VH-VL binders against Peptidoglycan editing factor PgeF (pgeF). Designs and how they scored, part 15

Target 1, 264 residues: Peptidoglycan editing factor PgeF (pgeF), of Synechocystis sp. (p74606)
Amino acid sequence: MTMGDDLWGWQNINGSPYLTCALLAPWPHAFFTRAFYPQLPEQLITYLDPQGKAFRVKQVHGDVTLTATEIGQTPLAPDSTHPPADGIISDAPHQGVWVASADCTPVLIGDLIGKRVAAIHAGWRGTKARIVPKTIDKFLALGSELKDLRVALGPAIAGEVYQVDPWVALEVGQSVQAVQKLATEEQQWDHLSTMVNPPVLPDAEPEKYRLDVRRINQLQLLELGFAQEQIAVAPHCTFQMEELFFSYRRTHTKEVQWSGIVSY
Below, E stands for the ipSAE of ESMFold2; O stands for the ipSAE of OpenDDE; V2 stands for 0.75 times the mean of E and O plus 0.25 times the DockQ between their complexes.

## First folded at step 4 (VH-VL)

Design v05 (from c02 with heavy chain S31D E58K, light chain L94W; framework fv_canakinumab)
Fold by ESMFold2-Fast, scan of step 4:
Structure v05 (fold): chain C 264 residues (1-264), chain A 121 residues (1-121), chain B 107 residues (1-107)
Amino acid sequence: as target 1 above (264 residues)
Amino acid sequence: QVQLVESGGGVVQPGRSLRLSCAASGFTFSDYGMNWVRQAPGKGLEWVAIIWYDGSDKYYADSVKGRFTISRDNSKNTLYLQMNGLRAEDTAVYYCARELEYYGSDAFDIWGQGTLVTVSS
Amino acid sequence: EIVLTQSPDFQSVTPKEKVTITCRASQSIGSYLHWYQQKPDQSPKLLIKYASQSISGVPSRFSGSGSGTDFTLTINSLEAEDAAAYYCHQSYSWPLTFGPGTKVDIK
């Protein structure tokens, strides 16, 4: 069964569903559902590439992306067996790069010519800090060209249900250059709320807003010069699709699902 | 109207336990890391503990490791500090404080009014 | 742990004069240093974040500078309401630490 637009399709392994994106068809990849909990990337990679090695990081909601090689060179995070970062770029064949989510946006990227892939954990903090643009800059520094990149923004909490404080909506919105260049905060609020597919929606509760983090990430990519056809945005909401996804906002538990992509 | 309100302070004997609460209102509590900071009478600020926005990571000052436990209930917008094996040196006003921007490496932009804990015989 | 030291410990200042408070870290902390004001019987208030970034609602007479190990809080023209204790705080590594504080009184 295909849920969402033509780019997104449901697949199945032993009765457990996972999501794929047609833009990433050249690479083994998956946005896994809660059905695979508590399996970790080291187990999940066997469904994508039995010869693959899994790479993951201690996610800290920052703006750092490491290559697979750099992960081995970076000091471990406190109380963790992994270094602190929120993105990973492959730098050899058969490397699977993974991020965990339960509302934050998992971003998977592939380079058609340069043969590298990336996974990024983009919650509102990472989005505000422009982790996705910074990761794209790292692709370019490694020799990739924008025209060869394909980006999928996976299942995340939808804007229509993501209640946030005003300052969160404003500061995440200000990460978009078109917004930041506006002279006053009043103009910034107006733009974020009235543009096509606005990333900031009104909330019934006074002094609250609803924020579409995937839309902000999409706007950041478009500003970098990506064509719309290079970007896929999943229509799936982790908060509303409780049978398929864990959602921190819904349950306040630490259970997560994993998304990954493997280089070749 | 963003507000943090501490409660649970009082006078306790050495070796006893006490649980502090911090009630949050006016903001989305589950989006922020939370801290406990204390201040002994007439002294400076001392960081005590942090808890990540989702409760997954916790860190403690060496002076309280093994005795204090930080926790949160995001469904109730409440932060807790369970204090066991209390010592005279733990006598202080305890503040809860909200992280501003980044995970556990951040400024504290909102502070509660504080609750006094006095450990004496 | 990272130890923060502040100077001076205490200063009595004439109104309208410039006040400079220094915070030094035992190792490099980049720009992960924040400044707080605490008035008697009140909770601390954030003044400056990330060494030099302003906070909405804080008067422009307060400014911060520095990086690495040496940081400065400046009050360009002291007002009576600025009589308070001032603390630096590093968020670079665990455990988080505060400086011992600098008390500023009005002459």
Scores: ipSAE 0.006, ipTM 0.460, lowest interface PAE 10.4, mean pLDDT 89

Design v07 (from c02 with heavy chain Y103W; framework fv_canakinumab)
Fold by ESMFold2-Fast, scan of step 4:
Structure v07 (fold): chain C 264 residues (1-264), chain A 121 residues (1-121), chain B 107 residues (1-107)
Amino acid sequence: as target 1 above (264 residues)
Amino acid sequence: QVQLVESGGGVVQPGRSLRLSCAASGFTFSSYGMNWVRQAPGKGLEWVAIIWYDGSDEYYADSVKGRFTISRDNSKNTLYLQMNGLRAEDTAVYYCARELEYWGSDAFDIWGQGTLVTVSS
Amino acid sequence: EIVLTQSPDFQSVTPKEKVTITCRASQSIGSYLHWYQQKPDQSPKLLIKYASQSISGVPSRFSGSGSGTDFTLTINSLEAEDAAAYYCHQSYSLPLTFGPGTKVDIK
């Protein structure tokens, strides 16, 4: 059993499973499974905080994180009732912040002292653009201290099955400063494929690679000065665990599961 | 102002190749997913292929998979469809169409005028 | 793949009458259903998006409704210029699919 496995637990509501992380125990939170589809955040929040207000955005695979207040101040995305962004930070009590996923990594964050929480949608594009570090910067600007933050990277497509083109693997890998500083692309490939718990794996198909997007996000957090014990990475793969999770790579459908966390 | 213009259609023999182009103007081409849709004479619409806004992914109808290749050049605001191993059943007007939202399979808000491909002996 | 069926195949109606076209999906597609109008020798034109949302420049007599598997396009009061083929299209999953079309003629 690894530390990550010890931190993750299954819960049930009327026989429908959802996942929680021990690092986020101070906050009502959940990584909901496909069993809750088609319920939206406005309904799902009642399982976490009956008095909570749900906040969500039109996810565009970018690097923008908005506070709950900023959501009301930002122009709506075309054909949506929500503004375009991929992360949300709470700025008052009883605010639930939510992200949808079907392979992209849902990241939930809590501040033990400041009591603020965040939810981030981190696919490979957002990860390349460093949405998670940018959200951490926003926590610090709001008065949070790094030592008080706890981060959970939830169910997502696992590196062992996430086949990508070489340019995707390389550009996402280059978002890690230790990789970007290497003199040649050959050295960057070598580092990404031979480091401890490598984020880039070989693929059986020629000219293809396997990419671990959660591992890249973990490396970005470690570079910011997070201790390993402040970060939990789920062992769950959305592509392989068909009974529990929707996966766009597997089915190419617009069905999603939601992950959320509520401030107090 | 917003416009899509197809070109490259014509009459070809079975088994030959043809490349279609779609020139986009009046909007930020690199922000939109693009599709090819075809229509056989007197028949309905049939979806052919999609390419994401940044060129990172493509998907094809089973009837053309392995024979057709969709691609784009965002620096030239141009979408392409390379058609290999053409069959009589590929005879159709080919439309390029813009997706309403920036990523992955959506409604088509702008259509080109179409270009006719006839596969005939 | 998701199969879309439309009814009726063909309808000839008197001007000013209400026209109803239905589209049924082989599985639930939420609200990821769009309607197109195509006049002879012209490109299709987006008429209704996401089951019920209006399109700028499309007359208010056109409306859409439905969710899941059952969808309806309504033309409240048919005008001569509305003689066309109408297609539904699902964007819920790949491959994308269209209905077979409904042809509307004026009497």
Scores: ipSAE 0.308, ipTM 0.732, lowest interface PAE 4.0, mean pLDDT 92

Design v08 (from c02 with heavy chain E101D Y103W, light chain L96Y; framework fv_canakinumab)
Fold by ESMFold2-Fast, scan of step 4:
Structure v08 (fold): chain C 264 residues (1-264), chain A 121 residues (1-121), chain B 107 residues (1-107)
Amino acid sequence: as target 1 above (264 residues)
Amino acid sequence: QVQLVESGGGVVQPGRSLRLSCAASGFTFSSYGMNWVRQAPGKGLEWVAIIWYDGSDEYYADSVKGRFTISRDNSKNTLYLQMNGLRAEDTAVYYCARELDYWGSDAFDIWGQGTLVTVSS
Amino acid sequence: EIVLTQSPDFQSVTPKEKVTITCRASQSIGSYLHWYQQKPDQSPKLLIKYASQSISGVPSRFSGSGSGTDFTLTINSLEAEDAAAYYCHQSYSLPYTFGPGTKVDIK
């Protein structure tokens, strides 16, 4: 379930809006809007923490999350100044971790006790590959406890407009353990389409479905044992809110907005 | 209607470079991920590289990493493959291929006719 | 990388007989498997997508099945024009990979 609009607030810098989440209040953080294009994380971090250092990766729609230290130890992606990954976890104070999106779900995480933060780029491929659960496993391996984690799933393309082929919807849905355990694909489709806040919606075109990727990520977190109160899901759709967000599905341009969070 | 046409193949000596082009027509090129696939004479298909629809990301087969560069110019509806440090084992027909849909379909629904690259002294 | 193996490597079949070609993945790939037909001196053509989904313009005698690691392409009643090489292709993860191919000849 979504926690509603009460957790999400608009902030403003010189007339340019950005979004914050109350669950992440202990950490400087932002889901920046298109108004900040073409500023990069190295510039955007100055709005959150003037002492902060920005970390980013070459996003490849995979399931790898690196710590800030591991970024310096990982070979660069071809033709890039950054290593290939889709998530980053801080491992020292004043580290800002950043992901770019234009429809894929930016996930920001903070650890209330362990003081580490993370940013994850979760498109449908990464969600199918369970990047968010894998990142949570990495938090636990680093000493974090599940009860101390707070997760915000930011602006992304909404299920009501995200048309996909049936097998995309089914394969992404099967990443949810409760779905994968069902005996038949017919039962899996039924569950995905009829559960509370269903992640799979009907489409007007035959043999097409609409997929709520944020809902799938929320279900994966709930299966790990997160309480609903530890998870915030933004109600904002990047495709429909064109004044505020870039959307690849809408324009097919490489313009992106950035989301980031800074450790202390 | 929907068409991909490769060009730039030919005979080239080992260690040299060659640039392949793939001209797209009949569809919105910027909406589709594009791939290069090659086939050595009498052998099977080998995937070479992909470039995302917006040109923001690319990925390569291990056999060509560090030597080949995939790129695209969406304003010209053209896909490229820059091949450096060519070896005899790079001899193949090179096909460009379109993914069905970046968001949900990775099958290659449209293929070019292919262009032959022969690496020989 | 994900390795795809195909069986058989080659088969010669009498017209109207049923042909089955198998593709096995080294790890689970869900339904992210596609089948291509390639006739001599021609480009490959997409035949079946996502293990079992039909392609417009492809004769109904072609069908696909399977999920996870084991996949089958079936030609229900072989016609002379079906003499070709058949390749499976996985798009589950990068790098994408193809099977080694199965050559089907007509007797």
Scores: ipSAE 0.016, ipTM 0.407, lowest interface PAE 7.3, mean pLDDT 89

Design v10 (from c02 with heavy chain D57E Y102W, light chain L96Y; framework fv_canakinumab)
Fold by ESMFold2-Fast, scan of step 4:
Structure v10 (fold): chain C 264 residues (1-264), chain A 121 residues (1-121), chain B 107 residues (1-107)
Amino acid sequence: as target 1 above (264 residues)
Amino acid sequence: QVQLVESGGGVVQPGRSLRLSCAASGFTFSSYGMNWVRQAPGKGLEWVAIIWYDGSEEYYADSVKGRFTISRDNSKNTLYLQMNGLRAEDTAVYYCARELEWYGSDAFDIWGQGTLVTVSS
Amino acid sequence: EIVLTQSPDFQSVTPKEKVTITCRASQSIGSYLHWYQQKPDQSPKLLIKYASQSISGVPSRFSGSGSGTDFTLTINSLEAEDAAAYYCHQSYSLPYTFGPGTKVDIK
């Protein structure tokens, strides 16, 4: 299915659709749909790179990003076979980095010159904690340059349908520097709801708001100095596109889809 | 030692309210989702409510929706269940239970001892 | 709401015999099924998670199998201490639900 955005394209493997982004064309990558459930990254990577090794973490909705090497050096989460983190950066060729989602934003990043890639799980909590900017800082510390990075924010719950409590909308909004520096919460609400493509929308239910988490992540990237052309935001909503995506908000079920990208 | 201890149960008249507490110790309470499960005398287990680790989301069984409120205070390592409009059918031992792992596991690995709530005239 | 049914509702078994308890879901729940043991006047204890995964400290005579709609808890050789009620629990979808329980007694 075509969404009317030239950067995003549907692909197919054995009758099952998956999404790709033109900004990430140099790297084998995919935002897989529900059609691939219950396949795990270790199986899915064979569609992208037969020689690839899959890396994943125990997602805890925090702000930690680990390199592939650090994953092997970090203590495991309690009762898990993986360390706690919400982002992964490659540090060798043929490493596939993966994140699971069912409404939270999967963010895939590639470095055109430094040849490293990253996958980030960015729900509202991770977004509030600025996991994407912290991951960019880690790229820079590893030798990457901002101008060489390409970022794709994949299918996630859209702002039009993501009902949240006021404190969630405000605290996530405050992660944007332009918002945080405003003197009063009243000014912060005004800015978040009236700016171009506002990340906070009114809700029909009293004392509720709708939140566009992808838009907040895009604003954080723009504040770091990214050009608009380095960032792609998927127009796909996991809640509304039930044939293609799992959505925890819609069904409260435990199935997830995976998104991944492989270094070369 | 990982432990959950319920309190606040007792005998109460129909239509009244009770607040149950569950004190957690021996683990990082703020990292775990918490549940309330009840068991009527001589009957099976019935799930009541869940609250996410940070208190941001809650969900309830239809039998208690609109009458019960689950909440938590992570600074005090305590889970609560505010029970309003109590009915005879709410008579049960109420257990608090921890989800097995930080995120993505919904098995209940640690249970409290239970606190008895009796709704009678 | 996902309904879980258990069979049998009661079973009286000679020590060292094999016990099999079945749990059936009203719709597919993948492997999001867990088993609990509850002894008289005690809290439930987790025995098996995700249909077949073992729990530290639980004797190896307990095992689980199944996926989708049909699940089984097996006690390979019943010990006296295993006299208890056994419950299945699905975590596939909210609201979470439990089976009605199976009581296992010693002959």
Scores: ipSAE 0.154, ipTM 0.665, lowest interface PAE 5.0, mean pLDDT 91

Design v11 (from c02 with heavy chain E58K Y103F G104D; framework fv_canakinumab; at its last look DockQ between E and O 0.84; V2 from the best seeds 0.00; counts 0 for: pae E 5.3 > 2)
Fold by ESMFold2-Fast, scan of step 4:
Structure v11 (fold): chain C 264 residues (1-264), chain A 121 residues (1-121), chain B 107 residues (1-107)
Amino acid sequence: as target 1 above (264 residues)
Amino acid sequence: QVQLVESGGGVVQPGRSLRLSCAASGFTFSSYGMNWVRQAPGKGLEWVAIIWYDGSDKYYADSVKGRFTISRDNSKNTLYLQMNGLRAEDTAVYYCARELEYFDSDAFDIWGQGTLVTVSS
Amino acid sequence: EIVLTQSPDFQSVTPKEKVTITCRASQSIGSYLHWYQQKPDQSPKLLIKYASQSISGVPSRFSGSGSGTDFTLTINSLEAEDAAAYYCHQSYSLPLTFGPGTKVDIK
C-alpha cells in the first residue's frame, strides 16, 4: 500500500504526539512532532529502546549515507561534533539512526530479514542527487534484499505549498529515469505535470512551480523495483500542520523535529 | 589564502543602478552560503541579503526587497549585488561575507574589505 | 524580525579592567548568536560563535555566555588593541539581524 491513512498512526508519550507507520512496526521508530523540541536523539531514543545508542550526522543536503561504524571513522564536519552526511544505516543491534527535518523528507527504512535500519534526510538537493537509491545500493552491498525492505516517507512540505524556481523542479524531476529518458525538456515538463499523482504542480505566480519531493523519492524507489506495498508516504504537510511540525519555509527558523528508527 | 574582494562601488545619483561584485579565492566557493552586509558612515552593521551555496534560495532585508538582487556565478567564484532604484539611505560601505558552515545561515567567518557606495545628488 | 539591543552603547575603560557587553533578543534564539569586533576603517572580525564558542586566533581574554534572550561578551582584562566597536548577530531566523553596536574606548 502507498499513502494509506490506515498505515499512519498517532501515538502519545506524556501528552506529546508522535507518528508511526505500520510498515515499520517490527522496529521501534517514530516521526516525532515539535512537541518534543528541544529533546535530542540521545534523549528521544530512551522512548524507543532504553539500551539503544543514538547516531546522527551533520546534515549537508548531499547524497552520502554512512553506516554507524563509518560515522566513527569519518572526519568531523567543520565546527561540528558529527561527520557530514545525510543518511545513516545501522550495522549492529540497538543502534538508533536519526535525521532532523523541518520540511525536508525524513525517510525511515527497515530490513525485515537483516534487521538493519536506516534514516535519510532527503531535501530537494539530496533527492536530485539520488540519496535514497544510493542508500538502497548500500543496503544491498551489506547483504539486504530489495524484497525485504520497507520504506516510510515521513512528514514533509507538501507539493501543494512548496513553491520553487523552474530549474529546481526540472533538475529534481530529471533524477527520475523515466523523465531523464525523454528527448526534450518540454516532454519532461509535460510528463512531470500530467502523470498520475504528478510531482510538479502549477503555481499561480508566473514562472514558478510547486514540487512534491516525497513523490519524486517514491518514483525513484518504484524504479528500483520496489512494490507499492513496500512504500508508505505520509499525508502530513509540515508547512500546513503548524501545531504539529516545524517548517523552515513557514518561519525560517532553525527549530527541527527528529525522526528515528532502532535496529535489533 | 581565503579571501573576498569587493568591487563596483562608486558615486551614483538617486534612482540609478549599480552592480557590486565580490571575488572569492582560497576556498570552494560553490560550497558556502554568501551574504551582503552594509554599514552607513558612522553607523552600525545592517544585514542586506543572503544567497545559498547553489543560488537556489535568496532572502532580503525589507529595506532593499524589490530593489536589490543577490546572485552568484559559481564557475567564476563571484558573488553579485544588483542595486536598482538607489536612495540616499543606501549610502554605505558594502561587505560580502562567507557563512561559517556550508548550508546553514550562521556566523560570518570571512569578510571582504568593503566597497563604498555613495548615493548623492 | 528579531530585534537585538546592546548595552552599554559606549564605554571608556582603563587598560586591564574587565569589560562586559550585553545583547538582548526580542525573542528566544537558542544559542544562535555571534559576536564581532570592528576596529576603525577595518572589516568586522568574528570573535565568538554560537554564544560561547571560541574562534582560533582570538585571544582567550574574550569569552561569551548566555542562551535564549540574554547574552554577554566579556573581555577579562582589556588591552589597548581591544578599542573597537562590538556587534552581536543572530542567525536563528531570517532576516538576519545585528545589534546596534557597543563602542569601547581606552582612557
Scores: ipSAE 0.367, ipTM 0.754, lowest interface PAE 3.4, mean pLDDT 92
Fold by ESMFold2, look of step 6:
Structure v11 (fold): chain C 264 residues (1-264), chain A 121 residues (1-121), chain B 107 residues (1-107)
Amino acid sequence: as target 1 above (264 residues)
Amino acid sequence: QVQLVESGGGVVQPGRSLRLSCAASGFTFSSYGMNWVRQAPGKGLEWVAIIWYDGSDKYYADSVKGRFTISRDNSKNTLYLQMNGLRAEDTAVYYCARELEYFDSDAFDIWGQGTLVTVSS
Amino acid sequence: EIVLTQSPDFQSVTPKEKVTITCRASQSIGSYLHWYQQKPDQSPKLLIKYASQSISGVPSRFSGSGSGTDFTLTINSLEAEDAAAYYCHQSYSLPLTFGPGTKVDIK
């Protein structure tokens, strides 16, 4: 109803750009760019909440989300000072929850009423395992209501450039129940490739496909009953926007950017 | 007993093909990324190829791109290297190696005994 | 491609002496550098991971240091069984690469 609004805004700290989402305006948050490397969440949180404590995990491309309290109760990953997980939910004020990415989708979530926030690292493996729906289930178990949640899917590798093997595209696509229930793989491929804003695109190389992981996560959320207005999807591609983001697919190096959101 | 055992090496003429196998035992094979590393006689180690734990991502050294194919069958706990268009410079002992972690490249904590490939005209 | 160089190429060392082997990367690789030992006619064995982290079952006389582009493997007091080739390996960037090796012999 309102004249065209852009949910995604560029912000700047002394020449270093970062991205915010209007759906998450009630919470201090950021999708930081490569310009903030090598700063870590313990430093970055001071830009968002000087009183905040940063929480992070050893990301393992899985489907586990921990509360801030559970982080202190979970055994550390091998050779790490952090427990293994790919998502974090706050459980007290002034908690910053953080994920690293370099093509995988950083997902930030806020609860307008319950005040909990989350950060999720959602690559294709976590998306296939439905980490985002599992995190929503955890919000609900903690007393949140679906209508109060706001979700931002941040900068990631775009479907237009994310080449994958056919089985990856199909199996990630099957994580959408409407696709999974179709009788044949031919029907599943047709559905995934012909719907509006299709999550699966053809590739120039025979027997390869392109996969939009953000779109799959969006479809999973819509299937759970989210209204479209509760979900924002960043159009930014980490692979194509080299000046702003690191991309593992582009360089095969270990550098990452951080995304975080702070509760109060 | 954690073990990797390579097989399939031998003497072949240039331009021919050979398929190497690496049998894994004593650990959950499908949880680990795998590599092929080769060593020419009297020379150092050269990385050849990597495959992620689920077979989804494969990468190759420039010297073998387009000729070698890495693959795995997690149901059989076996890693493969298909070597086509063999050249004299491919003569080496070929090792399979297990990565320490499953989601990215890492140190190689378990190595096989190696299998010798000799390309001779 | 990240090139690793090692120094020295060869070292003949009296037992109980300290051995130092260096590895230099063509660009910064953080701490994504690992060290391997290869005894004659054997496969390589991992000695040190992530520049300086120990491996279970590896004698404490082996240690590693460094970050960025310059890395060192140290054998604090050489034993006869340490005669071997030593390789550095970077896991920072594809393609993965090894250094050319350092051969250590006992006098």
Scores: ipSAE 0.264, ipTM 0.715, lowest interface PAE 5.3, mean pLDDT 92
Fold by OpenDDE, look of step 5:
Structure v11 (fold): chain C 264 residues (1-264), chain A 121 residues (1-121), chain B 107 residues (1-107)
Amino acid sequence: as target 1 above (264 residues)
Amino acid sequence: QVQLVESGGGVVQPGRSLRLSCAASGFTFSSYGMNWVRQAPGKGLEWVAIIWYDGSDKYYADSVKGRFTISRDNSKNTLYLQMNGLRAEDTAVYYCARELEYFDSDAFDIWGQGTLVTVSS
Amino acid sequence: EIVLTQSPDFQSVTPKEKVTITCRASQSIGSYLHWYQQKPDQSPKLLIKYASQSISGVPSRFSGSGSGTDFTLTINSLEAEDAAAYYCHQSYSLPLTFGPGTKVDIK
């Protein structure tokens, strides 16, 4: 077990590494790496909680988050054994909630007092749709308090290498309320590109931009009233760290890694 | 009735440009990824390009990269293929095809009737 | 790119006989393999998706099997109307690729 200089550290199962976050230390959790492919949550849960039950959904790059109970009550996606959603919240002990990703941002959440945990798949589309804020609202509706939540944004494609079209960068940027309130697109671009740790940067190619989806999610959380100390952002890039992570942008293949957290 | 109808094919000289269109009807066009697939006379199928449901991402076969541009107008339920620098080997029937998913590669469940492009001097 | 091969290239079959077409991928593609039928002067039609999943409106005599690198399309009892070219297609990786096709004629 090796901890980094910050909140992030590496664990090992039979020589295969996976990533953990100190903010989520109270809960068994893992950002698994490509070394665990093609294992599914039903298998992976045994490494975190031998008594745990795994929950997952048919991810559709949307903004819907379901509780474990709601998963059993929601109609299945076409030709699937799971209902369509991109977030899961636990509602009992020993529930492992899971999301799959390559370049998209996996988000794990723990409630220190309410005991609920969550896993969210936050690609640029889900981020644009504010899936994380919407999931937080669901936590609050279920009785959680904002101050008790801890959020970890896991390995994803870094802004330094995520090339997107201008309209994608702007629309995702506009999902930050402070940005949307600006009167002109020019002002919005300026704000997104000049703030501390800017989520949008120019690209070497004309009419392209680099987008940091994790930074956008962080900004959304901060706007909700989260303290910086409640949020951890992984520095790991799925695109650049090819030995550890799959990346669709890099290889255009179907492989994914799983991220999960278990309630107690 | 779900339908795709290609148009814009014809005879052109090498080096010229042509723009193909594919009109969609009977389904929510903006909810599906779209592809172009071509077939040279007497030959098999060759994938040309794919575009995501919202136009956010595009990919091309190496044989057409830098020369062809796939695009869509969801308000008009229309898919396009701009073909520049046409070559004799581009001669084919061009099909538009709908995939099952909107943001990933998938099987093609709906095909148009195709439009013939002939590149000849 | 992932290269798909098919066998046989051509076969002439008597009606009511069983037809088997194979498709092989140059690397493992899981179940991301699909089959199409193309009759003369017509556009391709989806027959089987994801190696073995049936398609609505396709006769039950058509079936698919396989995973990884080896796949099979089976026509349990060939009908005259089944004279066509058949193509496998992988959606596991870009660029998307097709097999060279198998032509089935009726004796």
Scores: ipSAE 0.713, ipTM 0.877, lowest interface PAE 0.8, mean pLDDT 95
ESMFold2, look of step 5: ipSAE 0.202; ipTM 0.696
ESMFold2 (binder alone), look of step 5: mean pLDDT 93; pTM 0.955
ESMFold2 (binder alone), look of step 6: mean pLDDT 93; pTM 0.955
OpenDDE, look of step 6: ipSAE 0.464; ipTM 0.808

